# Designs tried in a protein design chat: VHH binders against Geranylgeranyl transferase type-1 subunit beta (CDC43). Part 3

Target 1, 376 residues: Geranylgeranyl transferase type-1 subunit beta (CDC43), of Saccharomyces cerevisiae (p18898)
Amino acid sequence: MCQATNGPSRVVTKKHRKFFERHLQLLPSSHQGHDVNRMAIIFYSISGLSIFDVNVSAKYGDHLGWMRKHYIKTVLDDTENTVISGFVGSLVMNIPHATTINLPNTLFALLSMIMLRDYEYFETILDKRSLARFVSKCQRPDRGSFVSCLDYKTNCGSSVDSDDLRFCYIAVAILYICGCRSKEDFDEYIDTEKLLGYIMSQQCYNGAFGAHNEPHSGYTSCALSTLALLSSLEKLSDKFKEDTITWLLHRQVSSHGCMKFESELNASYDQSDDGGFQGRENKFADTCYAFWCLNSLHLLTKDWKMLCQTELVTNYLLDRTQKTLTGGFSKNDEEDADLYHSCLGSAALALIEGKFNGELCIPQEIFNDFSKRCCF

## First folded at step 1 (VHH)

Design a13 (framework vhh_8fcz_2)
Fold by ESMFold2-Fast, scan of step 1:
Formats: structure tokens, sequence, C-alpha cells
Structure a13 (fold): chain B 376 residues (1-376), chain A 124 residues (1-124)
């Protein structure tokens, strides 16, 4: 039987913990795995458990120790014999003329190690300089953007990957984790001015950032998080910040006043979307865009909780996309819970409570512990 | 379940044309950018072309720019690759790939491609 109580008391915490734990338990116990998404599964699962106050370091630190075996350090066949390192998704992936080290798996591994509080390994075994050199090699020299991996033949950015704001975020997040804070720190490894130029070129006329000249909340979150980590949010014009805040607020789908059109006049409005956030104009709400939009608003204005309808998005997440039987969160009311939406829906709720660090996409307590140890 | 089913490949003479098709199902098609990726014999994967969610923007690899055109039909949930002036170097298995549209999921998955792809052979 239901009771009409609002807020955290409606969260099925025990079911969510079991949901995330199942994903860790479903990982192959064998020493061989071909799942290139394995680092992501670990990251989302550990992050979700940490959001729900599970002591992941005590429970999963030893169990997931094999993650360290995915750390690869190698010497490039280039003029300087550059030493790089990073994390691979699978040790058995054998694609000719492609590197197995990539930016996404490296970021997920580093964030997972931070959440597991593997500080001894992080501070003594990881070669942060060679990690940063890998990131350096992924930067496009002409545009300043980043690709996810290197081409084996050229030891430069791979033609397999698109270069967009997602990779800019991942690259800067890795460098930040490796100790970069000032412009001088970043300039040791990347062309920071070219990167800033690229990010600014992805601004849309009426606010927000995008890919392919289309404003999108996911790319907006990547751009703003990147600028925050570079201490460069102040380089955005006041007008662009104001336009972007206005655009983000209009992403909240509601008959109660933030819709671009009234519910009866909006062809894309669905009652099941009420209170949720859309990623783009005239689209349906999605659990993950609650996180991307709220993170973006948080980075742009201290008053973000007063400007958006936080009660409505909380109700959308808890009443529409939270799965009370299985645990987890789905993309929308019609789909089953999945790991990605479960993690980001939980993160959105944690961000509203001031318990999540959107810039590195980890719980705030974990970020605080990490920052005290690394003195950044 | 995300499904991407490629078709339209075949044997063609140098200078000829082919139109590849990709039928998408199991996801909200108009929320994602779509890409074509190819694997030539004995080589790694090579990105060929991308198209935005709205068709407002297209991007091409230098090797195919001016010869290939990527098109999408959101109503039919289809992506096409119109190939003209085909060269022997274009011989490859071609895969349709979904961009996730987000930082973490999309980048991890790179390109969500399923099935066997479609073989294009350019030979006399």
Amino acid sequence: as target 1 above (376 residues)
Amino acid sequence: QVQLVESGGGLVQPGGSLRLSCAASGFTFDDYAMNWVRQPPGKGLEWVSGISWSSGSTTYADSVEGRFTIIRDNDKKMVYLQMTSLKTEDTAVYYCAKDSGTMVRGVIEYFDYEGQGTQVTVSS
C-alpha cells in the first residue's frame, strides 16, 4: 500500500543496492573477459552503491582487485620513445592497427579506484605522468579537441573516433585526477588555449553547447564540467551564461510552467514526462537528462535549486522511472531499469541533496576525501 | 534490444555507385547521431561518416568527402550511405553505428553496431 510521503522516504534504497550489486555479481569470474564495457559496468555499479551509502572500499576492494591488471604502460615507437599508460577495456581485444588504451576506460578505472579508495596504488604504482602523456597524444593539434585512442601506425589520435565535447571532458578529467589544476599544469601536457577555442566554438547561438550545431544538454554538461575543471567558467560571457540557464530551465517538461508551450499545445508533451528533463527541444523526458541538466545549472548559478522545479524532477524520478520491484531507474516510464540510467538518476537525486560532485561524476564525500589527499 | 541491420553491399566496378541501408530498432532513433564505420580486409576499423539527430549536420572522413553522402529518415528509422566514384580502397565490410548521444554511455560503446555488416567489394 502506498502512502503519499515526499522526498527520500520514497526511495527504495535496499532494492537499488541489490540492483547495483547484481551487476557486479554478473561479471565473469574467469580470468578472461572480452566485454569492452566491463570498466563502465564497474564504474556505474560502484558509483550507484556509493550514492546509497554502501562502503564499497570494504566490500568490493579486494573482489575487484583484478581491475589493476587492466593498467597498461608502454613505450611508443616514435622519435622520443614516449612512455604512455592507461586502462584497457579487455586484455584479449585484438583489433589490428588499433591501440587498446582509451580515454573512457582510463577515466572509469581511475574514478572506480578513487571510489574504492585504492590510494596506495594510485599514489605509488600509477605513473600519472605517463597517463597524462597518453591524454596529450589524444589531442588534435589543429582543433584542440580530443579523440578516445591512438592509431597504432601514427601514434596520434585515432580516425575511428569522433572528436567532440565528450572526449574533451574525459581528457581534462583524467589530467585533473593526475594533478593538473593551474593553466601551467595543463599546458605541460595539452594545448589549453586551442582546447578552450574548440569548446567556445561549440557554443550555440541561443545558449547551450552541442554537437553538429545542435544544442544538447549532455554536451552542455561536458563543456561546462570541462571549463570548471580548467577554472575557466568565467571566460563565458554573461549573456551566454544567462541564455544557457534559460535554455536549461526550458528543458524541464511540465504543465506547471516551464514548458516551451502549454501542455495542450505541445505536440511532444506526455503526462508521463511531467517534471522530467529533455535533452533537446521538443523531445521526451529521460532520466539521464535530469542529471546532465541539473549538473549544468549547478555549474552556472548558485541559485539553480530555486530556479528549477526540483520537487517535480524528484517526483518524476521516484514515481515514473524508479523501479520499486527490481530496483534501479529506467530511461522512461515504459522501459526496464538499466545500469546507466540507474546510476545517473541516483546521481541527479544526490546532486539535489548536495551529495554528488558533477564535475568528476562521483559522490561528494569521495571527491572530498580525494581532494584532501591530493591537495588540489 | 538495440538492433542495426545493414544491407545494400555488393560487387561493383571502380567508378561505380552503391547505396547502403541501415534499419534501426530497439531505441529512440531520433535521439542519436548515426555513423558509418568500415573494416577493410586485413586492416582495423575506420570511421567513414556521421549525421546529427536532425540531419542538420554531416561529417566525413577525408578519404570519402565529396564522394559519399550520409542521409537519415527518422520516420522510417533508416540511415543510408550513398557512395559514388567508388575506388578499390573502399573495399570493406561496412557497419552502421549508433552514437549514444551522451558522454559516458556513448563513448564506452563507441559505435553500437550489430550483425554482420554489409560487404562492399570494388574490383574489376
Scores: ipSAE 0.006, ipTM 0.392, lowest interface PAE 9.0, mean pLDDT 80

Design a14 (framework vhh_7n9e_1)
Fold by ESMFold2-Fast, scan of step 1:
Structure a14 (fold): chain B 376 residues (1-376), chain A 124 residues (1-124)
Amino acid sequence: as target 1 above (376 residues)
Amino acid sequence: DVQLVESGGGLVQAGGSLRLSCAASGFTFSSYAMYWGRQAPGKGREWVSGISGSGGSTAYASSVKGRFTISRDNAKNTLYLQMNNLKPEDTALYYCARGRDYGDFLYKGTFDYWGQGTQVTVSS
């Protein structure tokens, strides 16, 4: 054990702040919008800055104008003339036979507005009911899962879209932000029992969640976060929770203790991966899976920090994927820093420090402030 | 004005091959992940394959893995799907879609634009 090796002084905070700020500076207000996802850039940049203690509301409140321009409200050509709303990733004209509103852009816009403290918009301008109706339309009636957008021919879930656990998470997170807390709240907009049935059907035999009985830590985090937001984690059996904890602990690549044996069985094991987390078996460690795995463990057990090698994952992030010259975090030690891995690597470190709300993927202080104002 | 136009569908016998193409316009093609999806008669909707903007990463649905190959030509703004050893179960309308995958797990396999589709029919 090396108690003195990890600390805030190892984090290149000033370089990380400059990394995220550069991405906001490259986001021109007059850009055509076809070449960039403005919502993703804003969300990851503002989130990263907020994690590193920048007062993003004071510095970047002017970005609210760009975000609000991405809000679209339309009437569907259906029997009820349903009014829906949501956010697009780029500024585009409404296409009569299609919609560009999607769940990930909508979630990222809402979370960004929360981090920027745009409470006036949430309390007075945002049409939460039409936003919730859009989420409702994205639910598949047969299996209860969600797709990211609507099919222009049927005004139902898109036939070319994936409907896995990620969109279950995004849908529930949006409804939660819109004020849904109890089962009765969610039932107003979605078939909550059918959604729960779908989530439970994605449990893997030996623990974790995934697709086609293939465990995956990203899907596991989405499923557990969804259940947490639905106040339904208790519906998981004790055996499945125990199996999932065991599976997640074995995702950490380690030269120490019981995890050493599993790392030596991994055909892709590399010493540069030591301490990092893999998303699934027989794969390399990746910065983002530190967040997905640690969030999943946090949701399953209060003792998660005692069960995993938190010092080793901290060392992996700070010594292997942290970029001390440019700021930011890369996927692995061979790649350059990118916005997604920089945000999630920072989030993983913040989660270890008890400063991050993994269920909504925002800083804990921001979540606490939001909970006091908009919905209560 | 984003446009995706699929071609190359048709009627083939089981065991045969087809190559689908998708011509993209109105955006910087190399900046976006691209996808193929399908809607089969009497079967659930499913995604088929995806490719990163650079072409360095590909993914496939388990039902087509080893038989289908996704590729792209960024100089020609064209996406391809090479379909080998076709089965009657591959009969579907095949769609080209532009993804929002900027390396983001939550955006992976999500679409903001899609084409009208091209019909593939596999006879036994």
Scores: ipSAE 0.299, ipTM 0.692, lowest interface PAE 2.4, mean pLDDT 83

Design a15 (framework vhh_7ubx_2)
Fold by ESMFold2-Fast, scan of step 1:
Order: sequence, then C-alpha cells, then structure tokens
Structure a15 (fold): chain B 376 residues (1-376), chain A 123 residues (1-123)
Amino acid sequence: as target 1 above (376 residues)
Amino acid sequence: QVQLVESGGGLVQPGGSLRLSCAASGFTFSSYAMTWVRQAPGKGPEWIATISSGGSTMRDDSTKGRFTISRDNAKNTLYLQMTSLKPEDTALYYCAKEGRITIFGETYYFDYRGPGTQVTVSS
C-alpha cells in the first residue's frame, strides 16, 4: 500500500480541478449564443472533474438547462413521417449556416447528463426511440458504417461524408445509452451484421484497426469499444487479438522492452517520450494515446497491466505532460495543457486504477450507477 | 494566454467590399487551423470559412464565391476578404482558433474566440 507514506501526491489534484473548472467558467459568459463544441467542452470538463472526485451533479447541474435547450425533436419529410431527435450545438463544415443534430453532440450531451445525474429528464422527457431512429438514419445502407449527420436533401447518411470507425463507436454508444444491449435490441434500429462486417473490414494485416490498412490506436480503441458494447469481441479471431495486443505493446515508447529498436539502432528515439504511447508507428508519444492504447489492451486481455509498462506510462503522464503550475495535461512535454489531453490523460490514470469505464469514456462509479438505474 | 483581436468591420453599402483581420498571439499561430464565424442579431453563430495550418480552405457554399479566407503566418494574422456584400451579411464577425479533430469525431471550430468586429450592410 503506497498510502502508508504520508507525503504529497505526485498528482496535483487541486490544480487539475481548477483547470477543468476554468473551462466551465468561460462558457456562462457566452450564454446568449450557441458556442460550437460547447457540448464537447462540457463533457471533457465534467469528466475530468468527476475523475478527480468532484461531485459534479451538485456543483455543475446548471449546465443541464443549456444542454436541454439543445435537444431537438423533428419529423423528417419522408413517406413514413419519421420522428428523430438528438442534440445540436456544433456548426459542422458541410452545413455552415445551421446547427444540426449530429452524433458527436448527441453522445457528449447524453454522457454529460449521465455524469450530472439528470436521470429524471433522461428517463421521462428524452425520447430514446427517436434518438435511436436518428442513429438509424445515419447508417450507410451499403457498407453499414455511420456518418455524423443527415444530408439535407435525402434525410439519410451521405455517401460522400466521412464514415470511419469513430462514427461507428459514437453511434453504438448512443444506442447503448438508449437501452440497446442484445443483438435484437440493436437490430431494431440498425443493420448490426453490416456494421460488424464494416468493422471487420477495417482490420489491418498485422493487427490493430485503421483506415486503408494503416493501423492506428485511436481507430483500434473505437473498434474494440464498439465490439464490446455489441457483446461481439469474441467474433475477433485469436490470431488477430494476439497480433493487436503485440502491436499495441509496441506503441509504448521505451529504450527497454516493447521498443521496435534499441536506442543505438534508433537514433530518432526521443527521451522526452519515454514511457508514453504513440498512435501509430514512427510517431511521437501523445498523452491521449496512453488512454486509447490502454483501453484497447484492457478490452483484449485481462493481463494488460502485466504486459505493458504501467509505471513508465504513469511517470510519462505525471512527470512530462502533467502541468503542475496550471493544472491539466498537455499533448507532449513541449505543448501547453489543453482540455482534450487533460481529460484523456486523467482517464488513462483512472483506467490504470480500475476507476474508469473505457467503453463509454466515463468514470466507473458513474457507469455503475447508470447501469443499476437502467436495469430491469 | 491565447488572444484574438478582430478589426476591419464597419458600415458599407450593398455590393461593397471589406477586409477583416484577426491578430493572434499567445500560441504558435502557424500550427493551428483558423476559422471565421459570424453572428447576426437574434441568431446563433454561423460558420463562414476555415483555413488549415497548411493553407487548405473550406468555405460556406452561400459565401464561397464572395468571401476568401487567408493567413499570413509571418504576421500571425488571419484575413477574410469580403466582396459583393449583401444586407444579410450584417453580423458580428469573430475569428476563432480551432481545437483538435479528435477520436470521438468532433471538430473543434471555436477553442478560443475574439470579441468580434461589427459588419453592417445597408443603404
């Protein structure tokens, strides 16, 4: 037990809390307008505060009013008069003069409501079936992947919009939050077999998932989390799982163990990256990839803490990317702290401690409370 | 401290032109995508144009024939050249430092936003 020594924590918890609080303080000063990505900012800030044991429901429940105003329910101009709903708050580049219902804002709003314990609204006012129908419309009928929003003219997912593994994850996470658990539940809204076929088609030759047979740890985490939420991790072959574990372990940067080269063979080895994780081969370590790689390993093997160098990644996060003056975590040792890396660096540390649910990207206690409230 | 300061707005007649500027400080300007956004009275923010760190641009279809986004990395300055201005272009124009495209699929358009510069198009 390391707590036997009464000394200062290496984690500057008080500074991290203030860092996340500052982001929430900025939002109320702009409440007359709809700030794009405000939903994402709320999610990352509330998640970070919750990881550091702040009672976010008691302190930041006032943000629920703003989020609730961004819930839109509408009837599509189609033959069936399909009722859809979701959350707006982002101006996407392809729909520039309108806020539209989109998958990322919908997921961030739902996860934030769960963390803020807005269960009365979630269970009684939010139309989960119309949310799920929106997700249904975002699925591409040809390949089974998902786009972030609907095409204005067709009211369906556009074949020219990006539809990678990130949107597959977001879509399935929304459906899971709406109550889908079994294949029968998911099949009510989406073509689950086509989605599984798409995910499997994104497997890379030597393990991991990515676009155009280029493995990437972020896409790997999205794919594995999607499969976990679909209860379909067992559909992966043993060889692919083993290859993926090996690939992920080689993403940890070190002059010892799991390095592609010894330091004398890799003149480009950067000591400032020691212990951190890279998103793909021959790139620098990044705080967020600690989370994406460790979440992926956690989903693939129960032995993940024994297989990777958890002490080294902890030291990377706390000694190199943690900002002791301002609070928060940066991308790397050279950058300033930002909200995205602060949230995911904190999440990586929480995951190592068994306190984080990587599949929904929320604290484990929050997930447990959500699960108990939404059980039969 | 990230700071964005817009200038160049004013009163113009329909069919006129304006060039907006945004002076950036407190970050490595050349490493980030930059965006112009406008907000008309009583309406939410409307995206106009984004320019990547490499100079690639994305523009709103309603304005892309009339508005051009550009940057000068040596001067840490973002520009919006506006031509053939219409009454419906009347708005407060903001520059914004974009956040990151993340694994959750969201695109941060407004990590930081300036106080804006007013453009009024009227006869």
Scores: ipSAE 0.025, ipTM 0.328, lowest interface PAE 4.5, mean pLDDT 81

Design a16 (framework vhh_7mjh_2)
Fold by ESMFold2-Fast, scan of step 1:
Structure a16 (fold): chain B 376 residues (1-376), chain A 123 residues (1-123)
Amino acid sequence: as target 1 above (376 residues)
Amino acid sequence: EVQLVESGGGLVQPGGSLRLSCAASGFTVSSNYMSWVRQAPGKGLEWIGRIYSGGSTSYNPSLKSLVTISRDNSKNTLYLQMNSLRAEDTATYYCARDTRITLFGEDYYMDVWGQGTTVTVSS
């Protein structure tokens, strides 16, 4: 365990490091599941290690070779012979006359490379304009939302594919990594006004964002992060911001403070959930929703640490979902630790400490180093 | 210590049936998503199916007609029932603890694996 000035730390840092390291060590193994998931595994593992102050660039730079092999640059069979690029999950899934490049694998690869400080590759080999053209092709021309990959017949975003706020976030994050900052930068590649119109259409009547008029903290975090990266949070009405803050504060399951009576009225209240965050009304607390809710609050108000019960969510994460024997964080106190919740639980704690950039989902130190580079 | 131990493999004739068991220790099967995966000699891993914490199941469409996944929560044990076995079903079969790894946790990653049990389909 770690030492602290006031006795032993409640955070089992050494065990968390070993938890994330084990996932990276298993990647070359025959025990690995579908390789298509390897990009996400690398991202969450490297992010978790970076949060716990491991020099990942020095220790895990060998994973760059595998990621670089999954960078594909190709010419579309369209009128302009458009050159696109991005990352695929698996080379063996190559489909003749189609691209398997997709937004999630592209974002995970780019963020992993940033955390591993692969700046030479970013500055000399990655074709940022062709990455941005791939994102451009994923935008639906009718509603401005994004799909994860291109239809093999049209080489455009398909109207039958899923096109929710998650893909809006991923698309904008990739463009931001490629150097887009101003509206003019984004407008070179996407219809920013239609995207904004789509995001605004996903607002719920009583605050927050979600599909089918159902508020959801994950979609809310994606929408707010997208707006932040577009420098467009100010386009939200004051009423909607206030309603969203209120909705997010009510996601914290609490037996204390101003939220006590709301928790008592919540049919899903469980003492083991005390201090944690739920993703939507009348559900149980989940480690990942601590991150999604706190990121959303951070983007909406400078006073978020005073408005929510940060000590209670810290206690929930460290006492209920942190696994002191194995390392890592679980979804709730009943499940074992898993990679996704371990990363996002660690990210939530780092966000409370001011050490995490929620908009790109990477440590603040890494973001600060990335942001000073002239070639992004 | 978390571990998974498969059993029930062996030699079976074409068209036969076999049930594999997977005993879990150090964690609760009913609180987790559990998968079955196989590896034929000289080939990559092939996902067979999963059972969710709530008890629902999903399967590889290519294998759906051949397999059923179930569990016994009282025994903390996962099962794979296989029917109408073919020579091409010869493989090492693994059980695995499953988790979510993509944005919102909507995709899956296996973080604990058993040692595997070998099934040979031959006359």
Scores: ipSAE 0.021, ipTM 0.302, lowest interface PAE 5.8, mean pLDDT 82

Design a17 (framework vhh_8fcz_2)
Fold by ESMFold2-Fast, scan of step 1:
Structure a17 (fold): chain B 376 residues (1-376), chain A 124 residues (1-124)
Amino acid sequence: as target 1 above (376 residues)
Amino acid sequence: QVQLVESGGGLVQPGGSLRLSCAASGFTFSSYAMNWVRQPPGKGLEWVSGISGSGGSTTYADSVEGRFTIIRDNDKKMVYLQMTSLKTEDTAVYYCARSKYYDSSGYLEAFDIEGQGTQVTVSS
């Protein structure tokens, strides 16, 4: 959090820790058929606890056993007998010759293992090449984008499955975790030029990234994080970078002075949203968009803290969406705290303090320890 | 019974080339990944390269990547290792090995080494 000149922190750290701990403690001790989101719950909870300086590897190592059981390595029914691996969300579904390995659960599991410092398993048991080959199979050959999982019949990314910038980010993040750094590293597994072409095609006319030429801060964060992991941010034109910075700065709802485009700022103004960020024009502020917008600004310019109103977004998060009675953060002032907004609101505050790595969505100290084990 | 017969080794000067061959019999060749594994004098076994059952996917140890090429001919039940730019450090007995997965690097216990190997010596 922002440092105050005098007085105690406004952050209710003890209550936030209890909020995240409750989510881990309420997870079923035995397998349940509807427990398909457990990997995401573990990720958000451990991430939140780690942001608030809890030694998660010492306290929550028991969750590693459950996650390790969800690591699947298999041979595809393709002409190459391709060996793939990854993480599944549930062990209940058993379909012959189908894989339930998917990109989101694989990334959540890998990041959770990194945060829990399960490095011995990560370095000796996880087959990084087969993880990378799973990612390879998820790439669409025509567009270069990614789908979440493999088609049951073809065992490759289906041209009719949904694809977008979120899966591009997840795919590249997994490959990065597996050791890919240079273009040559990525090219071993994916068509990097086609992926870059797809990402660039998702640029919007007035800056930012989005589906169907509609700018959105979530897609913008995914695109910029992907380009950063590919060491390809410099492929963006100076004009597009400047337009995107301007667009992101105008996502902050403010009662103060009005910026360069006063009418665009004021169109979304609500007193309860003051200082928060919106995901799109003419929408309300939301805790998660503080993270997506600030991460995007951080990736585009080293001066981002001077350009945006960091004190106002801090006040929005701590005074409007922080729940001082229960702990956690809500979407907005009217809703109860939930795990997703609690994690991303905490991450936004940590990013302002220089304590969070937005590209992999993990605490900076954890990223630094992980980096010491791999050549970057 | 499974049989693997390596050949093609010999004495070669640094910078030279050799092609190793492995003839397989006694199993459904296309259903198994094939690998080359080597043992330098006075050292343990080191995985060199792997190829999938269909021949579509290959992997290489960092020490040989860009210099060695693994290929297979399923009709002839043969696997080959084309070695170029040979170094003194490549001196070893080379074995071909059957495995369940072609990317079993790090799992040397998964390799079935049946043959006598072929000696490669790189010196002037």
Scores: ipSAE 0.000, ipTM 0.152, lowest interface PAE 19.8, mean pLDDT 82

Design a18 (framework vhh_7n9e_1)
Fold by ESMFold2-Fast, scan of step 1:
Structure a18 (fold): chain B 376 residues (1-376), chain A 125 residues (1-125)
Amino acid sequence: as target 1 above (376 residues)
Amino acid sequence: DVQLVESGGGLVQAGGSLRLSCAASGFTFDDYAMYWGRQAPGKGREWVSGISWSGGSTAYASSVKGRFTISRDNAKNTLYLQMNNLKPEDTALYYCAKGTYYDLLSGEKSYFDYWGQGTQVTVSS
């Protein structure tokens, strides 16, 4: 039934470890002109190594020094002189009124520090209240959504900045890492009811969540993870949960079993995509959507492994997008491996094995250790 | 193969406006984040703005935030940059760029595997 049973693993573990290690080694190189996401590179590389059983805290603790230097604490020029903090992607010193603190860099830094077990910094140096105040300032007062950063002139979120389910997820994940668990904890920093109202308004008619009424599995994962961290998944109606499960199952591209008929109707069906997941209707399969779809299913139903074709998505990842020569995973069969797809493809496989926490995008054992250590 | 063709540049007085366009082909446009960068004479390329696959998320360099607006039309495979209240320091060759991959969590890409030939923007006095 399973080709990995009674034989050697089809996963090229040593080459995947080398792939992620290479990306960490290349960080001192000069791709500065276009590269502002070094924090993301560290996060995806360390996460990938941790998934493949590398002791990252022992081997890569040196990166903590670099990440700590990107922690900025500042006073806003507002009526109350609000103290905020967070992480920047670039160290730009001595520029007046320039703040590059943003939600994605802050989340990537915090998750990386958790994976590297930087508990001393979390317990003694990191100002969690000023981090939470930064998140608070990013919330839109009119609709409860979040923007990624503050406008340097107004020191608040701009009405013209993007605010979608991704930033809602990042904001809530940061607050969760800072110790928020109950509604009362979250209410200290954000308008939780307005946020919930915004998330519910992003439900699509036939299931799933999306931007501008178009269902999208990535946005669905962000919305469901946010609700999980807020202990509010039960606020979803049974009909919406059932419709969303059905929609997610139809994202798996398959010529086999109960999904064969749907695959035959898909105008964009390609046999090289068989077993993979698409992010939206009438699109090709993509390695990262295996993670986003499986995480969403996992959050909605305990039977998710039985309902989807788990063996087929495993075969898609290992036979189509795994790069056996270089290590890593690509977006699809045609492209080269990249950090994002390598990390999320590995995470999807780990999630199937029960070894990954999709709500915070870190390995399950690291989540368990963090919960016991930093959040009692 | 990937092709990006910019247009809409020109000469404009300080305080004026220009709208840049980028026609994309050779890839599934609505699967990728897109970007605008610029390069002034004697300087390296700098990132100006980025937009997610759907247009639902945007980001801007601090120097242009509030003055420039990035947008896209996925039906036409076209990227736009509306530039208002132009300043002499905005004078540069403007390029559009395709990200190497789309990072859903950040909505941003830090490096580019393809960029166009560029369109010149000159802002006088």
Scores: ipSAE 0.203, ipTM 0.625, lowest interface PAE 2.6, mean pLDDT 82

Design a19 (framework vhh_7ubx_2)
Fold by ESMFold2-Fast, scan of step 1:
Structure a19 (fold): chain B 376 residues (1-376), chain A 123 residues (1-123)
Amino acid sequence: as target 1 above (376 residues)
Amino acid sequence: QVQLVESGGGLVQPGGSLRLSCAASGFTFSDYYMTWVRQAPGKGPEWIATITSGGRTMRDDSTKGRFTISRDNAKNTLYLQMTSLKPEDTALYYCARGEKTYYEFLTGYSDYRGPGTQVTVSS
C-alpha cells in the first residue's frame, strides 16, 4: 500500500498479508464444515492480498483446481430441460432434485478466478450461456429484481429469498463478467427494462437507494454499480444524483461536519467513529461503509475526493480499525479483525489511491488485464 | 445436509396467538443469525425478525409489539411467538438461515430456508 502521509507508511502491509494468507492456507484444514462460505473466504482473502501487491496468481494458482470443482452444470426439471450452471459454496451441500447454485457464490468464484488470472477456464471451459441462463432464471418476471437461488419445487426464483438491490448487482456483475456490455447483450438473458424499473423504484425520496424506502449506503453502492455496468447512470435525474451525493457526504461521521453541511452532525456522534462512514442515519461508523459510501460517491461525481474528507476516513481506518499487531481490519474499534472488513477497508484505501475498481470489487490492475484478455 | 423444518401454523381467529417453531440441522446453529420471513400470495417476501447468534433481536416495527423471536441453541430451534393476530398476518411463514457472526453484506441474509408453515387468520 502507498503512504498516507510523509514518512514511513502507517499501513502494516506485512501483517495484513499474513492475515489474508492465514485464511487461504488453513481453508482445507481449519475451515472444515459445510456451513462455511468457502467462496467468500477465497474471494476476500485473495482480493486483500492483491490489494497489498501480492502476486496471487503465482502464489495461489493451485486454488484454481479447488474452485473449478465447485462449478456445477445441471439440467432443470422444467418444460425445456434448461441447462444451467454456476458455483456452490461447498461440494457437500447438495440437495436432491434442486440446485445448490447461488448468485453470491457464483460471483465470488468468478471474481476469484479473474484475480488468479484463470483465463484458460474463461475462454475454453466456462459455459457462459448456461451460467447466464441460471442468472435469467433468478429474475422475477413481475418486478425485474433477482433472488439468490432457485426454488427446488418450481425451478424459478426462490419466493423466500430477498430480491433487493444486492442481488440485482450480483446478477448484472455475473453477466458483465460473461461478456454482456450493450443493452442487447443483457436483453438476451434478462428483462433489462424491468430491472431498470425496479432499481428506479428503490430510489428514496431525499436521495440514496434502499429497501422499504429506507436509505442505505450498501444498497446505494449496489444500485449505482449495477447502473454503471449497464451504462445507465445517465438515467438518474440530476436532482436525485445531487440529493444522493449530499446524503452520502452526511454519512461521514465528523466533529467538524461534512463538506456541504458543517453544522449538521450525526446525532449519535461518538469520538471513536470520527472520520468513518455509517451505513444509514443515526448508526455507528463501520469499516465496510467506508467502501460502500466512497464507491457510491466515486460513481456519482468526478469531484468526490474534493467533497468528502478522505484524510479523515483514512485516519479512521488506519488508527481505529486497522489491527497493527495481528493485521486485518475490524468492523469498528470494539471488534476483532475479520476477513470481510479487512478486505473492504483495504479496498476503500485502494479506491482513494485510484487502484481499485469498485463496480466489480477488484483491483484496477486486475480489471484492466481482464478487459484486455477475456472481453473487448 | 442443511435442513430447516417449520411447525406451529394453522387457522386462528383475529386477536389469537400462535407459536411457530423451526428445527434446524446440518450446520452449527449457534454460529448463525436466524430469521423469520413471511410471504402472502401475490406479494413479495416480508422480513419479520432476525436473532443474532448471541440472542440479540432485530424486529420489523410493524410487528415488533406483537411478535417475538427467540432461539434455543441447545435444541437447535428457532421460535416466533405471535400475539394479537390480524387478517393481514395471513401468510406462509419461513424459517431462514441468515448471516454468520461477521456480517457479510453481499451474501444476503438467507441461503437456506424451510418449506414454510401456513398461518391463516380468519373467523
Scores: ipSAE 0.262, ipTM 0.659, lowest interface PAE 2.4, mean pLDDT 82

